VH-VL binders against q8ixk2r445to577. Designs and how they scored, part 151

Target 1, 133 residues: q8ixk2r445to577
Amino acid sequence: FFGMLQNKGLTDYCFDYNPPDENQIVGHQVILYLCHGMGQNQFFEYTSQKEIRYNTHQPEGCIAVEAGMDTLIMHLCEETAPENQKFILQEDGSLFHEQSKKCVQAARKESSDSFVPLLRDCTNSDHQKWFFK
Below, E stands for the ipSAE of ESMFold2; O stands for the ipSAE of OpenDDE; V2 stands for 0.75 times the mean of E and O plus 0.25 times the DockQ between their complexes.

## First folded at step 8 (VH-VL)

Design ga13 (framework fv_recaticimab; at its last look DockQ between E and O 0.63; V2 from the best seeds 0.00; counts 0 for: pae E 8.4 > 2)
Fold by OpenDDE, look of step 8:
Structure ga13 (fold): chain C 133 residues (1-133), chain A 120 residues (1-120), chain B 112 residues (1-112)
Amino acid sequence: as target 1 above (133 residues)
Amino acid sequence: QVQLVQSGAEVKKPGASVKVSCKASGYTFTDYYMHWVRQAPGQGLEWMGYIRPNSGYTKYHQNFQDRVTMTRDTSISTAYMELSRLRSDDTAVYYCARFNTHGRVPLDYWGQGTTVTVSS
Amino acid sequence: DIVMSQSPSSLSASVGDRVTITCKSSQSLLYSSNNKNYLAWYQQKPGKSPKLLIYWASTRESGVPDRFSGSGSGTDFTLTISSLQPEDFATYYCQQYYSFPTFGQGTKLEIK
């Protein structure tokens, strides 16, 4: 699966990654933004290695969750996907992070009008359901 | 055995377009990026861009973005690079080269090169 | 773009000599998570396509003789040929793949 990764509950919002330096894509937070399908900022791939891949850059970026964090941070993909980069996109649309055993939820950023994907306890909320478009 | 076989030499006039093909064999075409690199006579290597064969996503160097188009036909494992509005300084050998995913092994296999000559 | 700078641009040497080519990047090519340097070396002979010699800064590609070695980390890298053979006279390029590829300007190794 590849394309825009759109949230069901937070209508018209998609995974978005726009690093300030295209030659340094590591270390920044993945956010949510209105789905526009333009450029490379909203193009992702879910792979057989259970990665959420930012494959509009080379080397490719892979979304990771760092220890103790609930945010999604961009790392470089590796030959063997590390445990903190493994996700399961389930049939019901839930995006499950294996290591933390939590689900990715569309949420409002603290003290902001912006939105971000955050790890939360898994629920049946549409804000935790995602699909590729 | 991995092979990248490119189309033959081209002679073009200024303002024309050229389309170079690169047929891949010996590996799964869609599992690797296909990069294009050119080399003017007596000069170094210049990266032009790449295509992601599985999706068709392309990334071009800014120097070529308005003139280059990279495509692929997955059914025959062939990548194409078209350069339009040719000028004399586009005279070069053009290479296709595969690049592994995840940035593992870089350009490990290259085509034999296609000489493109632009002259009046 | 990440700028790659090689030195020297050209050098002359004899068979049996030890040769060193350096490459500097405008930013670090080291990824902290896997501690790898995204740097490659290529050899190109006249009229031929470039050939991959070294990747990850120090890993030899299959079939590359032991006399070729890569070293360095961060922004400073070196290609060393311990004892030049007749077939080693060629142009050598460094290339970073930490981001969108860029090449050094090349080093032409000529016979003295």
Scores: ipSAE 0.768, ipTM 0.916, lowest interface PAE 0.7, mean pLDDT 95
Fold by ESMFold2, look of step 8:
Structure ga13 (fold): chain C 133 residues (1-133), chain A 120 residues (1-120), chain B 112 residues (1-112)
Amino acid sequence: as target 1 above (133 residues)
Amino acid sequence: QVQLVQSGAEVKKPGASVKVSCKASGYTFTDYYMHWVRQAPGQGLEWMGYIRPNSGYTKYHQNFQDRVTMTRDTSISTAYMELSRLRSDDTAVYYCARFNTHGRVPLDYWGQGTTVTVSS
Amino acid sequence: DIVMSQSPSSLSASVGDRVTITCKSSQSLLYSSNNKNYLAWYQQKPGKSPKLLIYWASTRESGVPDRFSGSGSGTDFTLTISSLQPEDFATYYCQQYYSFPTFGQGTKLEIK
């Protein structure tokens, strides 16, 4: 799959990546932003290696979760996908992180109107359901 | 097996444009990034930008942003680099080079180079 | 841009000599998640395109003789040629690919 990765429960919000410096794509957090399709910030590829790739930059970025963290961070893609970069987009729309055994959920940042994807215990919430647009 | 064959040498006047081609063979053209690097006489290598042939997405170094256009024709496995408003200091050998992102092997195959001379 | 600085800019050596070429980057090329340094070395002979020798700082490209070796990590890297052969007299470039590529200014290795 390729496109905007949209949340079912948080209507009209998509994965978005806009690193502060265009040349420094590693180590920044993936956010959720209103789906717009403008530019390349919201276009991701789901690969046969179970990666969520950010393909607007070379070398390619892959979404990862570092040990003990619940945030989605941009890493460099590898020849063989590391375990912390493997996500299963299931038929029901849940986005399962294999290494942590948790699901990606749309969440509000504390005391703000900002939203981010975070790892949480898997539930049946529509905030844990995702689809490509 | 992998081969990148570039178009022939060019002599241009200041203010003109040049379009260099790079025909790829021996691999799946759309699976790899194509970079362009130039080398002025007696100088080192200068990265100009890249194109992702699958999508046509490009990224240019800021020094070339307003004068360079990189394109491709996937039906003939060919990448192009066009540099406009040429100046004498654009005299250089221009190379295409493949980036193997799958193995993270940078610029593993290079074209033979295209000499562009800009003089009045 | 990540700035790459090579030393020396030129050197003379004899067949059979051991030489080292140093490359420094303006920021770390070590990606801690995979413990790899995103640095490559190229050889360029006059009138020819560059040839990849080493990537990931120390991994030899296929077909490259074992007298070529790379070492270093973070910001400081070296290319070593353990016993020079006549075909090794060329210009050598380091290059980072942590982000968009940038190259060192080159080291010209000449025969004495």
Scores: ipSAE 0.015, ipTM 0.665, lowest interface PAE 8.4, mean pLDDT 88
ESMFold2 (binder alone), look of step 8: mean pLDDT 93; pTM 0.949

Design ga14 (framework fv_recaticimab; at its last look DockQ between E and O 0.80; V2 from the best seeds 0.00; counts 0 for: pae E 4.4 > 2)
Fold by ESMFold2, look of step 8:
Structure ga14 (fold): chain C 133 residues (1-133), chain A 120 residues (1-120), chain B 112 residues (1-112)
Amino acid sequence: as target 1 above (133 residues)
Amino acid sequence: QVQLVQSGAEVKKPGASVKVSCKASGYTFTDYYMHWVRQAPGQGLEWMGYIKPNSGYTKYHQNFQDRVTMTRDTSISTAYMELSRLRSDDTAVYYCARTPRYHGTAFDIWGQGTTVTVSS
Amino acid sequence: DIVMSQSPSSLSASVGDRVTITCKSSQSLLYSSNNKNYLAWYQQKPGKSPKLLIYWASTRESGVPDRFSGSGSGTDFTLTISSLQPEDFATYYCQQYYSHPTFGQGTKLEIK
């Protein structure tokens, strides 16, 4: 799949990635932003290797979760997908991170208006349901 | 075998446009990005941009952003680079070259080059 | 842009000599997660396309003779030709692919 990765519960919010330096895309957090489909920040590919790829850069970026963390961070994609970059997008819309055994949830960042995807224990919440448009 | 075959040499006047083709064979065209790199006489290599053949998405170096258009036709495995508002300092050999999506490796296959001469 | 600086700009050598070309980048090309340097070396003869010699800083492309070797990490890289042959007189370029590609200025290797 290729497109905008939207949240079911937090309506009209999509995965978004906008690193401050286009020459250093790794190590920054993926956020959620209002879906607009404009520019390069909201287009991702879900691959047969279970990667979520940021396809506006070469080498392509792949979403990862580092050991002991709950945040989704950009790494460079590799020929063989590392375990921390593998996600399963289930038919029910849950986005399961294989290595951590947790699901991606839309979360409000503190008391701000900003939102981020975070790993949480899997539930049936619509905030853990995702789909491509 | 894997190869990239480019269109023939062009002679243009300042202010004109040129469109160079690059036909791929021997591999799955959409598994690789296609880049364009130019080389002025006696000078080094200058990256111009790339196109993703599957989606048509392009990224251009800022020096060419307002004058270059890269396209492709996946049905004939061909990429195109068009440079407009030509100046005499656009005289160069223009190369297409590929990189794989997965490896992030360097340019393993280059076209033979297309000489573009811009003169009054 | 990531700036690539080569040294020397030119050198003159004899068949059988050992030669060394240096390349420096304005930022690290090492991706610590996979421990790979996103650096390549090319050979180009007059009127011909560049030919890939080395990628990942030290991995030889298939068909490239063993006398070519690459080394270095981070920001400092070296191409070595251990025993120069007549066919090796050419211009050599380093190139980074950590971000959009940029090339060194080139090193022209001439016969004495």
Scores: ipSAE 0.263, ipTM 0.770, lowest interface PAE 4.4, mean pLDDT 89
Fold by OpenDDE, look of step 8:
Structure ga14 (fold): chain C 133 residues (1-133), chain A 120 residues (1-120), chain B 112 residues (1-112)
Amino acid sequence: as target 1 above (133 residues)
Amino acid sequence: QVQLVQSGAEVKKPGASVKVSCKASGYTFTDYYMHWVRQAPGQGLEWMGYIKPNSGYTKYHQNFQDRVTMTRDTSISTAYMELSRLRSDDTAVYYCARTPRYHGTAFDIWGQGTTVTVSS
Amino acid sequence: DIVMSQSPSSLSASVGDRVTITCKSSQSLLYSSNNKNYLAWYQQKPGKSPKLLIYWASTRESGVPDRFSGSGSGTDFTLTISSLQPEDFATYYCQQYYSHPTFGQGTKLEIK
């Protein structure tokens, strides 16, 4: 699956990554932003290796969850996907993180008007449903 | 045998366009990135951009952003690089080269190069 | 772009000599997660395509003779030819792939 990764519940919001330095894409938080379809910061891939890849950079970035965190952070993809980078995009649209056993939910960032994907207990909320567009 | 075979030499006038092809064989075309790198006479190597054959996603160096177009035909495992509005300083050998998806290696396979000469 | 700087630009040596080429990057090429350096070395002979020699800064590509070795980490890297052979006279390039690829300006190794 390729393209924008859009949330069902938070209408018109997509995964977005725009690192301040394009030569250093590691370590920043993935956010949600209005879907714009320009493919610059919102082009992602879900792979057979259970990765969510940031395709606008090479080497490609892979979304990871660091220990003790509930945020999605960009790492570099590796030949063998680390356990903290493995997700399952299920048929119902839920995005399940295998290691934490939590689901990715669109949420408002604290003390901000912005939105971010966060790991939360899995529910049937549309804010936990995602699809590629 | 894994190899990349490029189209033949080109002679163009300033303002014209050139399209170079690169046919891959011996491996799964869509499993690797295809890059284009050029080398002016007596100069070093300059990265131009890449295409992801499976999705068609392209990334161009800013120096070429408005003049280069990279495409592919997966049915014949062939990548193309078109450079428009040619100038004399575009005279160079143009290479296609593959990289693995996970960058376990760098440019491990190169085409033989295509000489493009731009002159009045 | 990450800037790659090689030294020297050219050098002359004799068969059997030990040769060292240096490459510096404008930023670290070390990824902390896997502790790998995203640095490669190439050999190019006149009229030929570049040939991959070393990747991950120190891993030899298949078929590359043992006399070639890569070392270094972070921003400083070295290609070493322990005992120069006649077929080793060529131009050598370093290249980073930590980000979008950039090459050093090259080092031409000539026979003395």
Scores: ipSAE 0.789, ipTM 0.917, lowest interface PAE 0.7, mean pLDDT 95
ESMFold2 (binder alone), look of step 8: mean pLDDT 92; pTM 0.939

Design ga2 (framework fv_recaticimab; at its last look DockQ between E and O 0.85; V2 from the best seeds 0.00; counts 0 for: pae E 4.6 > 2)
Fold by ESMFold2, look of step 8:
Structure ga2 (fold): chain C 133 residues (1-133), chain A 119 residues (1-119), chain B 112 residues (1-112)
Amino acid sequence: as target 1 above (133 residues)
Amino acid sequence: QVQLVQSGAEVKKPGASVKVSCKASGYTFTDYFMHWVRQAPGQGLEWMGYIRPDTGYTKYHQNFKDRVTMTRDTSISTAYMELSRLRSDDTAVYYCARYHRGLSWFDPWGQGTTVTVSS
Amino acid sequence: DIVMSQSPSSLSASVGDRVTITCKSSQSLLYTSNQKDYLAWYQQKPGKSPKLLIYWASTRESGVPDRFSGSGSGTDFTLTISSLQPEDFATYYCQQYFSHPTFGQGTKLEIK
């Protein structure tokens, strides 16, 4: 899959990545933003290695969750996907993080009008359902 | 054998456009990004941008984004680079180069296409 | 853009000499998560396209003679040719791939 990764419950919001320095894409948090299809910040690839790649830019970034954290952070992709970069996009739309055994949920960022994807215990909430457009 | 074969040399006037082709063989064309790099006479290598052949998405270096268009035709495993509003300092050898996804070195390179822009 | 600076711009040497070429980047190319430096070296002969010699700063590409070696980490890198051969007279480029590709300006290696 390649496209905009949209949330079912938070309608018209998509994964978005806009690092402040294009030469330093590592270590910043993925956000959710209104789906617009403009620019290259909202296009991701889901790979056969179960990665979510940000690769409309170079080098390719891969979404990761560090042990004990719930935030989705950009890392560099590697030849073999590290365990913390593996997600399963299931048939029901849930986005399951294998290492942590948690699901990605659309959530409001604290002290902000903005939204972010976070790991949470898996539920049947539409805020945990995702699809590519 | 993995090969990139480019179109032949071109001579153009200032203000014209040039479209260089790069035909890939010996590998799955859509599995690798295709980059374009140019080299002016006696000068070093200048990265121009890339195309992702599986989706058609492109990224251009800021120096070229207003004048370059990169396209591809997956049915014939061919990438294209078109540079418009040519000027004399666009005289160069233009290379296509295969780029491993996520690794970013180039192997192989095309043989190069000489573009001469003369008044 | 990450700026790559090579030194020297040109170098004259004899067959059998040991030659070193340096490359410095404007920011670190080391990704500490995998401990790899995102740097490649190329050889280019006149009228030919560049040929990959070394990637990950020190890993030789298949078929590259063992007289070529790469070293360094972070911002400072070296290509060494331990015993120069007649076919080694060429221009050498470093290239970073930590961000969109940029190249050093080249080092022309000529016979003395």
Scores: ipSAE 0.220, ipTM 0.734, lowest interface PAE 4.6, mean pLDDT 89
Fold by OpenDDE, look of step 8:
Structure ga2 (fold): chain C 133 residues (1-133), chain A 119 residues (1-119), chain B 112 residues (1-112)
Amino acid sequence: as target 1 above (133 residues)
Amino acid sequence: QVQLVQSGAEVKKPGASVKVSCKASGYTFTDYFMHWVRQAPGQGLEWMGYIRPDTGYTKYHQNFKDRVTMTRDTSISTAYMELSRLRSDDTAVYYCARYHRGLSWFDPWGQGTTVTVSS
Amino acid sequence: DIVMSQSPSSLSASVGDRVTITCKSSQSLLYTSNQKDYLAWYQQKPGKSPKLLIYWASTRESGVPDRFSGSGSGTDFTLTISSLQPEDFATYYCQQYFSHPTFGQGTKLEIK
């Protein structure tokens, strides 16, 4: 699966990544932004290694969850996907992070009008459902 | 054996276009990115861009984005690089090179295709 | 783009000599997560395509003689040929892929 990764509950919002420096694509937080489908910032891939790849940039970035965090941070993809980069996109649209045993939820960023994907306890909320478009 | 075999030498006039092919064998074509790198006579290596054979997605260096088109035919495991509006400084050996996800090098390389642009 | 600077641009040496080529990057090529340096070395002979020698800064590609070694980390890297053989006279390139791939300008190793 590849394309825009759109949230069901937070209508018209997609995974978005726009690093401030094109020569340093790692270490920044993945956010949610209105789906526009015209830029590279919203093109992702779910791979057979259970990665969410930011695959419009080279070297490829993979979404990771750092220890003790609930945010999604961009790391470099590796030949063998590390445990903190493994997700399960289930048939019901839930995006499950294997290591933390939590689900990715669209949420409002604290003290901001912006939205971000955050790890939360898994629920049946549409804000935890995602699909590629 | 993994190998990349490129098309033969080309001689073009300024303003023309050239299309170089790169046929892959010995591996699953769609599992690796295909990069293109050129080398002017007596000069170093210059990255041009890449294509993802599985999706057809391309990314070009800004120096070429207006003139280069990279495509692929997965049915015959072949990548193509077309450069238009040729000028004399486009004279170079053009290489295709395989790139594996999560790595940081190219291997193998095609044998190269010499493109000569002269009036 | 990350700029790769090789030194020297050319050098002459004799068979049996120890040769050192340096490569500097404008920013660190070390990925802290896996502790690997995204730096490779290639050998290119006249009329031939580049051949991979070293990857991850210090790992020798299969089939590459032991006399070739890579070292360094971060922004400073070195390719060393411990004892030059006749077939080693060629041009050598460093290459990074921490960002969009870039190459050093090359080092031409000629016979003295």
Scores: ipSAE 0.125, ipTM 0.767, lowest interface PAE 3.2, mean pLDDT 93
ESMFold2 (binder alone), look of step 8: mean pLDDT 92; pTM 0.924

Design ga3 (framework fv_recaticimab; at its last look DockQ between E and O 0.75; V2 from the best seeds 0.00; counts 0 for: pae E 5.7 > 2)
Fold by ESMFold2, look of step 8:
Structure ga3 (fold): chain C 133 residues (1-133), chain A 119 residues (1-119), chain B 112 residues (1-112)
Amino acid sequence: as target 1 above (133 residues)
Amino acid sequence: QVQLVQSGAEVKKPGASVKVSCKASGYTFTDYFMHWVRQAPGQGLEWMGYIKPDTGYTKYHQNFKDRVTMTRDTSISTAYMELSRLRSDDTAVYYCARYHRGLTWFDPWGQGTTVTVSS
Amino acid sequence: DIVMSQSPSSLSASVGDRVTITCKSSQSLLYTSNQKDYLAWYQQKPGKSPKLLIYWASTRESGVPDRFSGSGSGTDFTLTISSLQPEDFATYYCQQYFSFPTFGQGTKLEIK
């Protein structure tokens, strides 16, 4: 899949990546923003290696979750996907992070009016359901 | 074997445009990005931009953004680079080069296309 | 842009000599998550396209003679030719691929 990765419960919100420095994409958090498809910030590819790639950029970025953390952070993609970069997009729309055994959920960022994807215990909440468009 | 074969040399006047082709063989064209790099006489290598052949998405270096267009035809595994409003300092050899997916060094390179801009 | 600086800009050496070319990056090319330096070396002979010699700073491409070696990490990198041969007359470039590609200005190697 390639496109905007949208949340079912938080309607019209998509994965968005807007690093402060376009030449230094590593280490910044993925956010949720109103879906617009502009500026290439919202286009991702889900690969056969179970990666979520930010590949409108070279080198390509891959979403990862660092050990013990719940935030989705941009790493460089590697030839073989590291375990912390593997997600399963399931038939019901849940997005499961294999290493942590948790699901991606749309959540309000603490101390902010903004939203972010975070790892949480898996539930059947629509805030844990995602689809490409 | 993997190879990139470019179109032949071009001689252009200032203000014209040039379109260089790069035909890929020996691999799945849409699996790899295609980059363009130029080299002025006696000078080093200058990166111009790339195209994703599967989607047609392009990214250009800011120095060329207003004058370069990169396209492709997936039915014949061919990438194109067009540079408009040519001036004498655009005289260079223009290379296509394959991005190895998962890594971003260039291998292989096309043989190069000499573009000469003279009034 | 990440600036790549090579030295020397040119050199002359004799067959059999050990030759060293350096490349410095304006920022680290080491990606700590995989412990790789995102640095490549190319050889370009007159009238020809560049040829990949080294990637990941120190890994030789298939078919490249073992007299070519790469070393260094972070911001400082070296290409070494341990016993110069007549066919090594060329210009050598380093290139980073940590971000949008940039190249060193080149080192012209002349054999005397």
Scores: ipSAE 0.087, ipTM 0.697, lowest interface PAE 5.7, mean pLDDT 88
Fold by OpenDDE, look of step 8:
Structure ga3 (fold): chain C 133 residues (1-133), chain A 119 residues (1-119), chain B 112 residues (1-112)
Amino acid sequence: as target 1 above (133 residues)
Amino acid sequence: QVQLVQSGAEVKKPGASVKVSCKASGYTFTDYFMHWVRQAPGQGLEWMGYIKPDTGYTKYHQNFKDRVTMTRDTSISTAYMELSRLRSDDTAVYYCARYHRGLTWFDPWGQGTTVTVSS
Amino acid sequence: DIVMSQSPSSLSASVGDRVTITCKSSQSLLYTSNQKDYLAWYQQKPGKSPKLLIYWASTRESGVPDRFSGSGSGTDFTLTISSLQPEDFATYYCQQYFSFPTFGQGTKLEIK
């Protein structure tokens, strides 16, 4: 699966990554932004290694969850996907992070009008459902 | 054995276009990025861009963005690089080279295609 | 772009000599998560395609003689040929792959 990763509940919002320096793509937070599909910032791939790759860049980036955090941070992909980079995109649209045992939820960023994907306890909320478009 | 076999030498006039092919074998074509690198006579290596064979997504170096087009035909595991509005300083050997997903060193390289631009 | 500065541009040496080529990057090529340096070395002979020698700054590609070694980390890297052989006279390039690929300008190793 590849393309824009769009949220069902937060209509018209997609995974978005736009690092301030294209020569340093790691360490920044993945956000949600209105789906526009016109650039590399909203193109992702879900791989057989259970990675969500930001693969419009070389080397490819992979979304990771750092210890103790509930945000999605960009790391570099590796030959063998580390545990904190493994997700399961289920048939019902839920995006499950294996290591934390939590689901990715579209949420409002604190003290902001922006939105971000956050790890939360798994529910049946449409804000936890995602699909590639 | 993993191989990249490129098309033959080209001679073009200024203003023309050239399209170089690169046929891959010995591996799954769609699992690796295909990059293009050129080398002017007696000069170093210059990265031009890459294509993702599975999706067709391309990334071009800014120096070539308005003149280069990279495509692929997955049915025959072949990548193409077309350079338009050729100038004399486009005279170079053009290489296709395979990149690992996420682990990006070039291996292997095609044998190179010499493109000569002259009046 | 990450700029790779390679030195020297050329050097002359004799068979049996120890040769050292240096490559400097404009920013660190070390990925802190896996502690690897995204740096490769290539050898190119006249009329031939570049050949991969070293990756991850110090890992020798299969089939590459052990007289070739890569060292360094961060922004400073070195390719060393411990005892130069006749077949080693060529041009050598460093290349970073921490970001979009860029190459050093090359080092031509000639017979003295």
Scores: ipSAE 0.774, ipTM 0.914, lowest interface PAE 0.7, mean pLDDT 94
ESMFold2 (binder alone), look of step 8: mean pLDDT 91; pTM 0.900

